# Ledger of designs, part 4: VHH binders against Leucine-rich repeat-containing protein 39 (lrrc39)

Target 1, 343 residues: Leucine-rich repeat-containing protein 39 (lrrc39), of Danio rerio (Zebrafish) (Brachydanio rerio) (f1r6i3)
Amino acid sequence: MTGVTVCCGTVNSIKALWETRIKKTKDDLKKEKEQKDRRAVGRLTGAWEDRIILAKLKEKIVTEEGRVILRIEKEEWKTLPPALVQLSQIQEWQLHRIGLQRIPRFISSFQSLIVLDLSRNSVTEIPKEIGKLTRLRELLLSYNRVSYVPEELGCCENLEKLELAMNRDLDELPTQLSNLKKLSHLDLSMNQFTTIPDCVVNLPSLEWLDMGSNILETLPDNIHRMEKLHTLWLPRNELEYLPDNISRMKSLDTLVLSKNKLRDIPPLMEGMSNLRFVNFRDNPLTYDVTLPDLNEDVEEEENDREMFGREFMNFYIQEARKRGSQNFTSVLNVMLEGVSETA

## First folded at step 12 (VHH; from t1 with S58N)

Design u4
Fold by OpenDDE, fold request of step 13:
Structure u4 (fold): chain B 343 residues (1-343), chain A 124 residues (1-124)
Amino acid sequence: as target 1 above (343 residues)
Amino acid sequence: EVQVVESGGGLVQPGGSLRLSCAASGFTFSSGSYAMAWYRQAPGNQHERVAIITSKGNTNYKDSVKGRFTISRDNAKNTGYLQMNSLKSEDTAVYYCAARYWSEYGWRPEYDYWGQGTQVTVSS
């Protein structure tokens, strides 16, 4: 009777093991299914959320003069939703004061983008994907926190206007920006540039440049290479001297040099016939000159404009020549007198 | 109170070296958009910038000191430096440290913080 009991025990043990395995497998399958279902629900929820976001974005689209424009102002977005990529037909982004911190990498999907205006945000980086925007004509990033300009921006061959004013930390540009052959307007004001970068000097179509409120100490000697430059803003820098070659800038119409450290005015600037507006206000020029005919009666504001304009420049140069000649004569006389006393 | 304080000035022979320090207090160079610069004023002359380091660490030098002077900043110590080598008699001046801050509203003159200066005299 003892032999049959041992066989029944082994079969029961095997059965129990199999049942446990089956149970485990069932439990694992259930868990997998639940995970799959959770993933599915998550996807559905995500899709629904995207739909809502997309609807909201569509409400922000306006058509003006045949251009499709995404316009968002004074709303806190911080980031742009990925769903925006579904609206790749947008031609202009006008996003102001939305607290945008990053330009999304999917910006490269917007191949029809002509204007990217993200002024007055908190953007810290221009993504390299910007270089894929070959139709981009205007990039406006003033009043942000951009510290670096990517080399890939040089690939935006149709860029005509670049604004990077008041980015606080910007102090250099990549050499590749010289590839922007259509760039005519460049605002680099209120940054930390110490000079005009070579890549800027080499921009063949540059007409307007603002370098005001930087920390410029010197201008490049080859500044005359900027042949099309008609407007140059350089107020509130630390320029001590102007290069002589500035006089060779034949297209230069407007030059603002107020609140620098200029000691002198290059005499050759007298020959700049195209220079209509020049401002030397608040510079420690060597010679104290006052325009003789400034009648007391002209309102102080108008007087200030005239006092440091083209007339002032010319008068200063003339006076400097007179005084310089006198000094030379005086020195010569002293030298001659010294020689006569030793003879 | 925002303050910068210069130290390290003194008498040195031509060809000698000095290292100036600029200790900042009331702000940290790393906390915002600050540039640091060294200026000097010789008797009868105007202040001239001899060196500047941007908030990003790029440097610029006056031509007369290029290759001889090195500006640097230690953010951990919140201190700027000017290493001056191969000093010349023409380098005799009061040296000033200045920090410039760019706020969200831009730069203003009130955001320039100047030290009291340290005398550097180069004489045989």
Scores: ipSAE 0.898, ipTM 0.970, lowest interface PAE 0.5, mean pLDDT 91
Fold by ESMFold2, fold request of step 13:
Structure u4 (fold): chain B 343 residues (1-343), chain A 124 residues (1-124)
Amino acid sequence: as target 1 above (343 residues)
Amino acid sequence: EVQVVESGGGLVQPGGSLRLSCAASGFTFSSGSYAMAWYRQAPGNQHERVAIITSKGNTNYKDSVKGRFTISRDNAKNTGYLQMNSLKSEDTAVYYCAARYWSEYGWRPEYDYWGQGTQVTVSS
């Protein structure tokens, strides 16, 4: 809450004010240094180079919907120069496909930052200084090389969206991530998670979770603590069964479980009235059950939804009960025949 | 030739121990983002993942083997291991090792290298 904000009805473009301030500062500095540099030629070659790079960075600043944005796309910037700190009022970094290798530690100077989008770079580390960004709402680091998440990310008290998809070696999160009381969207897909971390289950506001294309074998028994979760994306894992408590996830609307190792479907899922979209395609379910195709005239995509969706789920559960009873009856018949032979 | 080869299987009495090895050739575990896993298959069952060790060395185990089995990897020897202690008759199966690879395009089943399997038999 200590950051500078202009929420009190100002509808003026921050861009115009920022550009005026930058230009005025540049003009003053240029005048002072030109007058003095004529007496001291050759000592400030580095300052001249910084002036050039800062001018290039200022050309990358745009204003959209009242936000000051640093936007660089498809241009090589493996590192960001320290001169960038002079533009610390920027509210969004949108730096895509620039080959960025590190988030600079001076990121802490950007106290107005709301969105940090560094998707599709080569970032290897999130510095602990990230925790100083208390106004940050979105941290987007998908398609990078991040293998560890610092505990200080838990200090980003206003974070609503965290994307860490496709960081290849990422396989755990710090316990302090559960301190993110406003986090509603979490993408951890295409990594090496072997389980859903406890800190994720403990996120009180999480509504959307993608852990597809990981190496999950089980889900936590306490998954029902995720009371606000409405979308759970889990395709391409190695799940063998679902915990019975999944039926207690009252907010769950969408559950994708395609391409797993599921043998059965928990019977209590039949009562999940809020579950509108479910996908069990490509699982080695114990019983080979197919729905009659009553909608041959619809598109194949809609048939796929119905064929392995909610109706399939309910039909499978009913059929499993029926065939389980037949197996029990068969065992009783064998035992009764054996008793008759001994009697 | 790119492959993984299991060794160390055999016959053992209940309560005994075995150490399985998974030697990689044609690639190195340290050259990429590889997880290594052990699977087993008893007759009539599908492949069951027994243990996995991630590229960063974090491990996960099937509940029935926790505390008895230990997965490890030695990147210098390009070899993974499964130490199996306190073996039970239900551990009888063919054991397969797999190297799972994450590229810059993600993981795909086509990137996995599977061994031919090694038999482990636990009997009195």
Scores: ipSAE 0.670, ipTM 0.877, lowest interface PAE 1.4, mean pLDDT 83
Fold by OpenDDE, fold request of step 13:
Structure u4 (fold): chain B 343 residues (1-343), chain A 124 residues (1-124)
Amino acid sequence: as target 1 above (343 residues)
Amino acid sequence: EVQVVESGGGLVQPGGSLRLSCAASGFTFSSGSYAMAWYRQAPGNQHERVAIITSKGNTNYKDSVKGRFTISRDNAKNTGYLQMNSLKSEDTAVYYCAARYWSEYGWRPEYDYWGQGTQVTVSS
């Protein structure tokens, strides 16, 4: 009678184990289903949200002169939604004062983008993906917080205008920017540059450069390589001297040097016939010179412009020559008198 | 109150070395866009910038001091330094530390903070 009891116990144990396993499997399947359902709901919710966002974005699209423009102003977005990628046909971004902190990496999806204007935001980084925008003509990032310019920006072959004014911490540019062969307009004002970068000097098509309100101490000696430069803004820097080669800039029409530390004006600048506007106001020039014929009746503001223009420059150079020659003569005379007394 | 205070100046023989310090108070270099610079003024001359370090840590030097002077900043100590080696008689001047701040509205003259200066005399 004792043998039958052992077999029943083992079968019951096996059955119990199987039941537990089945229960566990059922529970796991239920959990998986619930997870799938949650994921599905999440996807649906996400899709719905995307639709709403997309609809909102579409309302911000305008067509002007045949260009599709995304225009958002004075709205707090901070970030751009991924759904924007569905509008890849946009040719211009005009996003101002929206608190944008980052340019999205999906910017590379906008292959038709011609103008990227993100002025007056909080952008801290230009993504490398910017280099994929080969049709980009204008990149406007003034009044942001960009600390570095990626080398990939040099891949934007059609870039004509670059604005990086008032980014506070910008003090260098990658060498690859010299690859921008069509760049004609560059604004680097109100940053921390100590000189004109070599990559800027090597821009073959640069016509307009603003480096005002930086911390420039010197200009490059090879500044004359900027052959097409017609406008150079350098006010509010720490320039003590101008390189002689500045006189070799034959295209230079406008030169603003106000509020620097200039001690002299290169004599060779007198020969700059193309220089129409030059401003030396508020510089500690060595010689105190005033233009003789400034009629008292011209309003003070116009007089100030005239006083520090081309006429002033020429007059200053002439006076400097006169006074310099006198000093040499005086030194020579002193030397000659000293030799005469020892003899 | 924002203040920068120079120290470390003195008398040194030609070929000698000095290290100037610029202690900043009332602001921190790491809290914003600050550049730090050293200026010097010799008797009868104007202030000239001898070295500058940007907010990102890039440095620039006047040609006359290149290879001899090194500007640095310790953000933890909120102190700037100018290591001066191979000093020459021509380096004799009052040395000033200055910090420049770029606000969200840009730079203004009131955002330049100057020290009182420290005398450096290079003489045999």
Scores: ipSAE 0.896, ipTM 0.969, lowest interface PAE 0.5, mean pLDDT 91
Fold by OpenDDE, look of step 12:
Structure u4 (fold): chain B 343 residues (1-343), chain A 124 residues (1-124)
Amino acid sequence: as target 1 above (343 residues)
Amino acid sequence: EVQVVESGGGLVQPGGSLRLSCAASGFTFSSGSYAMAWYRQAPGNQHERVAIITSKGNTNYKDSVKGRFTISRDNAKNTGYLQMNSLKSEDTAVYYCAARYWSEYGWRPEYDYWGQGTQVTVSS
């Protein structure tokens, strides 16, 4: 008969423990409810804020020529609000001087986007999501702070125009950009390129290229692969010579080479019949060639000045040939005089 | 005031090595948008760029020095370097360090900062 001395003292302790547990559970439930309520209020507040923001954004939408355009200028928008994603039907972004620092990752939601113009901002990065914009025709990011171009940009198959001027630190492009088969306009001016990248040379539809105000020392030998290139801007670089293959660029109409370190003009350039405008100003060319001053009085339209450049080029090449022939004759004469003295 | 000062030049035998230094003051290479380059000028010749390093650290070399010269920067010391190996008589010149700055408004000639140069003589 082992008397189970149910110690009565244990019941009070158990009761106290249960009361404490109940209190704790109640407190926890209260906390959870408060958290839920706070979250709910936060969501409501967030939703309301989003509505206000969305209303403001809608006021910035204009329709021009049947295109839905988000246009914001001279307003401070460091970041674009997530609510913008609700306006995914927008076909053009025109955001200028708004202090934008980042392209939002939700940019990929804008599948109808044809033009992304974010020129004159503070954008530091092009997100990888840019590659999801398969209808994008124009990407304008000049006067920003972009240091790298993502390889995913090569997925924008319909891209026709790319502007990356004045991004200061840009000095390379991913090889995948060669996949842009429709890219006809490329501005890389005022950056830190040391040459024309191979991926640019391999662009099959490139017609216009600005590499001005970089640090180019050489042009690629295969530059003639740019068969459709009609305009090439190369002012304010450090080019010392031009490759002979430049003469093989049959589509080249405009070539600006002012303020480089060119010592000579390739004689083969004389055969460039399509070259209408060429500028060699402010180069340390070996031969001093002065074309007769066209009458000071004719406000030489910029176009006339460039035509003058072609004449200059041809005249220079002719002069170079004359002098080269003289040097050959002088060397020959020295050789002949040397042989006559030994006989 | 922005200043660039070259050092490390001297007389060396063909096949020898030199390391040039370029100490910068008034700016920092690490602040971004600065390229650093080495130029040289031999007697009777024009200035030629022998090496350049971009703000991101990409390098380019003149063909005549490729594989022999190495341009680098120490951001902590705010100093650029040109390691010159396998020196040849043709490398004899005054070597100049230059820094180019791209502002938010772009590059201007006044944003090129040049040193006074250091003489490198390669002779047997």
Scores: ipSAE 0.876, ipTM 0.959, lowest interface PAE 0.6, mean pLDDT 90

Design u4
Fold by ESMFold2, fold request of step 13:
Structure u4 (fold): chain B 343 residues (1-343), chain A 124 residues (1-124)
Amino acid sequence: as target 1 above (343 residues)
Amino acid sequence: EVQVVESGGGLVQPGGSLRLSCAASGFTFSSGSYAMAWYRQAPGNQHERVAIITSKGNTNYKDSVKGRFTISRDNAKNTGYLQMNSLKSEDTAVYYCAARYWSEYGWRPEYDYWGQGTQVTVSS
């Protein structure tokens, strides 16, 4: 037979289990509700923060001559917030000395962008998304830390000006850069280029090139393919000679070669009628040549300026011909005199 | 003090090899934008750049040594190297290493650190 004590004990155990399950279910529902509330508050806080930052960014927008410009100067923005994409109608970014560390990948949303001026920041990379900016005319990244240029930059078919001066570690460019059919201005100064890249020589519209303060030792023999180049800035390199083909650069107006290792000047440069300004100062040229008529009635400062320019170049070439011709003639005269006396 | 010091020079027969090293002290190659170059000077000549390795590792060589010399750098040892193979009598010279620094104001000659040189003699 089963006793009352056994029955009571069993009922109490079942009741306790039932109450435990009910409590657990209520606790689970309460936890779920609290988690939902926390997520909702988090979303609202984030949306509010985005609106605040957008309002701050809108204060930086100016309109000048019909262009919508985002202008930030001397204010720390190490990164740009994604909310900025809501202002994708902006046509120019002028962001100077803001400590920017990267160009955001959402740059591709700014399809109206004509000028991207991020000079004097801390940018380390140009994202491949730059290639989506087919209306871009100017990309200015001088005084940054860009060490690599993506091949996608070659897709910026309307790019006219590219400045990458003073990026220190930059030493190469993608071959696709030659696809920039409108690029007329290229500044690669103060970097670690050891040569003028072939893609630069192949730029069909390039008019202005600065590769000063690099580590160039030679120039390409095919430099004359740069048919529209009128300004070539090459000071502070290690150039040892100029290729003779430089004389075929008929559009060249300005050629700066100061502070190199040049030993001679190609004689055919005398015929470069468009070459208006040239500078050979601080090169170890073989012949020690000074211009006649300096210092007589002319200011000391002007004499110093002209001492290594176009007139100097022409005079040097003429003197080099004279000294070379004299050496040949002297050797021939001695040989002929010996033969004449023995015959 | 800040300097670079060459070692590894010596006398070698034509066809032989040498490995020059350039140890830096007072600075580290990894802490800045440094290129490392080797120059040489034979008696009576101006010195010439033989090889250079950029901060990113891109290299450039004088035509007369291409395929025979290899420049490299080991940032962990703070040392640059010039492996010289298939040496010829014309390679006889004093070899100098230089560390070239690019500051926020660019490169200038006064930023270079030059070693005192190490003699390499290739004797037939």
Scores: ipSAE 0.675, ipTM 0.877, lowest interface PAE 1.3, mean pLDDT 84
Fold by ESMFold2, fold request of step 13:
Structure u4 (fold): chain B 343 residues (1-343), chain A 124 residues (1-124)
Amino acid sequence: as target 1 above (343 residues)
Amino acid sequence: EVQVVESGGGLVQPGGSLRLSCAASGFTFSSGSYAMAWYRQAPGNQHERVAIITSKGNTNYKDSVKGRFTISRDNAKNTGYLQMNSLKSEDTAVYYCAARYWSEYGWRPEYDYWGQGTQVTVSS
């Protein structure tokens, strides 16, 4: 490295340089002090405003059955103020129709939170900080504008109930959702799902699934991996067929398939003795089938209605076998006659 | 007037390609929760969904067209497309586009806008 040092100079020149540097430093320190003083005044004003806002929020806290609940309904709170973190002992947020636009990132400070109910707001995003809420058991965000679910939701290891109905643009879920080993209730209705996501099929404890009013055309062939599923709501989709493996869903008690595009019913479903309620109404089934003596059953009990749904399914399957066998025999006879006349 | 209009159908030889367009007017794809889908119907058959693209741009295809058809949309032109390659005789049908809308009250069939259809014929 080349360097040129000038060690010889007048004392006045060196002194002038030191004095200039000292003055600049003092000016900088004065500016810093003035900035600190301005910040201190702003801090006092903010503390006063926080106390007023906090007082309003404390009026919204109720205690029910030993739980501390923040309850706000039909009062506009587009955002939640940071002062709310001073109430981090809250165990439930019940915030409905308040116009909330975002879940605040400071949600991570609410480590006692068990229920986060933000239904019927304008929330567009679930922050990644949601994953810090390891005690959370219920996340309710139906009737919002959530279009993306962060992978960090998979860190909410105690989550049992997730509702995301009517978020309109939601059409996929992160793979990490399958990490929710306790999730038993999942509502994804009224969204844009085109299939049941693999992460949902892999949920080990799922008991209740609603994917009604989506745009499903098919169901996954491995649907039977949902071993504990007892209720499956799929009305108002575009399902054209059911996979044969649906018959292997031994826990299935309730299956609603109304208003789809189903043409037939898988014959192996005849053996699903655990189905108590099944609904195939408003599907373009190939055969027109009417239950015997249905016109004389004017005194129908509610349990009888559930039985007739399964009875309809079984009767349809049997009729489809009878008509299919007759059609094959007729076709074979025509082919045999044609070969004889041609030869 | 809210509507969708198809174009780009015609006669093509097996193995050929066609590009269908679906132009929307009276609404903007980017301003709401719209999915765009293509359906087809051959004589004597029920109509079937061939491809769909969601409001977020995710796509799904019927198994018989996977790898041959590509659905897309151009929000700036307010137009959806179906690129159809490696066409087979079984692809012969009238093709319909539909704009499917999710309101604050959910989706219902009367919220959808359907085109009048465009004929695609695959024949040597």
Scores: ipSAE 0.704, ipTM 0.890, lowest interface PAE 1.2, mean pLDDT 84

## First folded at step 14 (VHH; from u4 with R100K)

Design v1
Fold by ESMFold2, look of step 16:
Structure v1 (fold): chain B 343 residues (1-343), chain A 124 residues (1-124)
Amino acid sequence: as target 1 above (343 residues)
Amino acid sequence: EVQVVESGGGLVQPGGSLRLSCAASGFTFSSGSYAMAWYRQAPGNQHERVAIITSKGNTNYKDSVKGRFTISRDNAKNTGYLQMNSLKSEDTAVYYCAAKYWSEYGWRPEYDYWGQGTQVTVSS
């Protein structure tokens, strides 16, 4: 007796398995069809959105002094759509506080760009395609989240101004930055630089440098190679000493060193006749020196500047010679003709 | 609350080695833009920065310790380190670690988180 009952029990188990497999197959096909439909809707929606977005972008274009400018402020654009390349004649991007997260790789299509101002956004990366913008004169990325500068930025041969202030984690620059023969203005303040990079010292045309609010402990001994530098901002660092060669910076007009750890002032700085504005406020200088003649007819704020400025510097140097060395005073007088201890 | 705590100091012979640790609690290094530095102060002297490591891991050293000291950080363990090799008598000092934070307004040294210090003594 080969009972149907035994076979029936087996048939019921097989039937249940078969029905489960059939249901699974139908569910899989349904999911596949729904996925295709979603892709199709996405494609159509994307084309629609591109036309809408392009129309909105065209409304943001202004012409000023013969320049075609894309200007967007305080309006959310986390990304820029590829349709923007249809407006490649734009000469300036002025995109502020729009929440932009990336500079698009299609930036290379904007061969007429002179100014790329993306300050106060959320940009994390400068793409290597930036190097194809050989007409670019200004790149402004202060108040972003850029932590790396690509070597290709050195290909922007006409770049005159680079601002990367307040990017927090930025702490180095590529050596190729020294290829920027026209760069005259560089702002690297409020980052994590531990040194002035060699590539910055080697910039042949640099006139203005801000590295305030970094973590510098020393300045390079060859700082005098910056022959055209007239303004140097270094407040809020951890500088303990200045290199003697700072006195060889003949173009230096303005030097801000407030809120550092400086213990002394190089005596040869007394001979820097072109240095008109200097600030040594809030440094733990060895000697406690004050300028008594500035508490007269000046404002408290201006008097505060004079207390730690050029006259303070010169007075400090001569007082240090009086307290520290008779021999040093004689040598300094011979080497620094025309420098008055009272001036 | 928020603090960093140094450990690993001690007495060592010239030429010896020590590894200092800087354990963070109440915050994590990975939660923000932090640099970590080691300072030291011998009796009667000013503090001096010995080494610093940035949030991206780049390092800088005082000339007197280059090649002998190595700063590092392990964000997963929330700890910084100073490996001190070839120790000399002039390395004798209290060593402090500091966590330096970058906010929306940049770095402000008055908001650094400082440890209490750990003594390193190099004596024959």
Scores: ipSAE 0.784, ipTM 0.918, lowest interface PAE 0.7, mean pLDDT 84
Fold by OpenDDE, look of step 16:
Parts: sequence; structure tokens; C-alpha cells
Structure v1 (fold): chain B 343 residues (1-343), chain A 124 residues (1-124)
Amino acid sequence: as target 1 above (343 residues)
Amino acid sequence: EVQVVESGGGLVQPGGSLRLSCAASGFTFSSGSYAMAWYRQAPGNQHERVAIITSKGNTNYKDSVKGRFTISRDNAKNTGYLQMNSLKSEDTAVYYCAAKYWSEYGWRPEYDYWGQGTQVTVSS
């Protein structure tokens, strides 16, 4: 009677192992369910938050002259919520003093956008997605912290107005900006440009340019290529001379050169018949010229404007010619006198 | 108090080299939007900008010094430099370091000239 000592011990061990596995599986399933539930709750919460945000955004939409405008002012929006993409029909953004730090990449979803005005914020970067806005006519980013302009901005073929004033660190533009064939207004004032970039000179439709309060030392010799430019602001720079080719700018009506380091006025500027307003105030011009007919009785403010206007320019050029000729004659006379004493 | 101290000037023969230093205190070139420039003034002449480096590190040079002078900045040391090579008699001047700052409140139109300058004399 060989008692089959059925190793009851092995069955208990197997049972224990199975129980442990079952427990583990149950725990894992519970964890997974909890994770799923948390994700679901998170999604629901997110969806609800998005709805609230969207409702708030809708309250900020106004319709003016048939245009759908998002207008937000003096509210703290460091970032724009993704829910904004649901309002892709918006044609204008007018967001001022909202502390915006970034233009969202989903800006590309706004294909109907005509005006993007983000002036007076803290934007540090223009996203490449800006180039997808082919209907964009105005990009206003003055008083921000933009340090670079992406080459993709050159893809905004309908851009007419670009404002980048007071972005502090801006000192270059991508060559691709020359592709902006409709750009007529460009403000680059209060930045760190050392010259007018070639891409700006090559803008075929540019009419208005502000380069004031930069660190310009020279103007490009080919400045005359800006054939349609009628207004050029260059005050508060470090220009020491003007290129002769500035006289070839036939459309130039307004030229402001105050507070530079100009030593002379190109004589050829006398021929600029279209130049109506020119200001040379606060330049260390070589010749001290006073306009003779400034009747004392004309209020100082108007007189000052006139004194540094076109009349001043012309008078200065004439005086410079007179004095230059005198110097030449004096040198010639000295040379002739020296030759006569040696014969 | 913002202070700038120029150093490295001296007497050098034509064709020689000098390296000027501009040590800044009270501000950091890396903080904010600063452009740094070197100016020089020869006797009887006005101050002229010989070199400038923007806050981003782009450089511009006067034509007369182009290819000979190099402006640079060490942010860690808060020091600007002007390497001057192939010096000429015409380079004789007092050299000044200046910083221009674009604040949140606006552009400061004037360079702040700091220090007493450093004399560079190029003579045979």
C-alpha cells in the first residue's frame, strides 16, 4: 500500500502564486481604471474650462465695418488660449497691453486674418506660422521684445503695413522681406539698426519708412532704388553724411534728419523739387547759416520749422558753394604767389 | 552707479597692435538691450564712432578701421574690447567706451560715455 504522499505543499504554493497574480492583475486594472478616470475627468475639466474661456473670448469679439475683431485691452493674458482657434473667422486681432509673451503657433489657423495688432505687449518671437497668413495686410508689433523677424514673414504677400518700433534688440531683417511687394508702410524706429537693410531698399512699393532713433551711421548708396518713398524719418541717428544718390529720390516729400551728426548737405539736394519738408535741426553742419529774412516777429516755433526746411537747405548749399569756391581761389592764389616769387 | 573704465592704450609704432578694454560696473551688458560702442577723439576733432556691437552681437565699423579693428564683448567679465591691428598715425586719439541702452520706458537717444578714455598714440 505505497501511500501516494500527494505533495499537498505544491498545490498550496501554486494557489498562493495564483492568488498573488490575481491580486496584482486586479490592482493593475484598478490603477488603469483610476488613470482612465483621471484622464476622463481631466478631459472634462479641460473641456469645461475651454468652454468658459471661449465664452469669455466671444465677449471680446466686436464687429466693426463688417469686420470681425477680437479686441482685448488692459487684461492680463500672458498667453492666448488654444480655444481661440475655434474663432478662426476673426479678421482682426487688436490686443494691447495684455502682457502677451508669445504669438501662438495656431495663428496659422486664422486664414482670414487681415490685421494683427499686438502693439504694446511682451512678444519675444514672431512664429514661422505667420507666413501662412496670406491675407494679412497689417502686422503691428511695436513696443514688444521681438529680436528676430522670421524669413517666413516674406510669404505674407498682401502685407501693406509693418510696424516694429521699439523692439529694442532688432538690428537685422531677413532678405526674404523683399518679397513683400505691397508693403508701403514700414516702422523700424527705436531699434538697433546700423543702416537701412538691403531688403528694405528693395521693397518696390515702400512709401513710408521710419528709421528714427536707431544707430545708423550710413545710408545705403543705392537708396535711390526706393522710388516710391515719399516719407523718410531718420531723426536721432549717427549719420555723418548723406549719399549723393539721395537726390535721385524723386518721390521724396518728407525727410527728417534732426539730431544726427551731419557735417554737410549734399549740393545735389538742391534739385529735389518734390521735397516739401526737410529738417536738419541739431546737426553739426560745417557752416553756420542764418536765413536773412527771418523777421523777428514770427513766433519762434514756426520760424524754427522754416529755418530748417527747404529754404534753409538751399541757402546752406549756396553758402557752402560760395565758401568752397573762396577756399579754392585762396589756395590757388597762394600757389600762384609762390610761383611768382620763385621766377 | 554706472561706471566704465577704459584701459589698454599706449604708444605704439605704425603697423603695431593694441587691445583696448572697457570694464563696466553697475550694469551688465548681458542684461537688457545694450549696444556697446568705441568712440575716438583726435585733437581738434569731434567724437567719431569707430566700432559698435549691438545687443545681439552684430558689429559695424567705420570704413577707416574696417578690417583692422575688431570689437568684442565678454559677458562673463562684463568687459568690452577693441582689438586694433595695423595701426596708423591717423588712429592717434583718445578712445572712449560707450553704452546705449533701450529700456522698457523708451530709447535713450544718447550714448552714455563713461570713463576718462584711454590715449592711443601711433608714432614712429
Scores: ipSAE 0.862, ipTM 0.948, lowest interface PAE 0.6, mean pLDDT 89

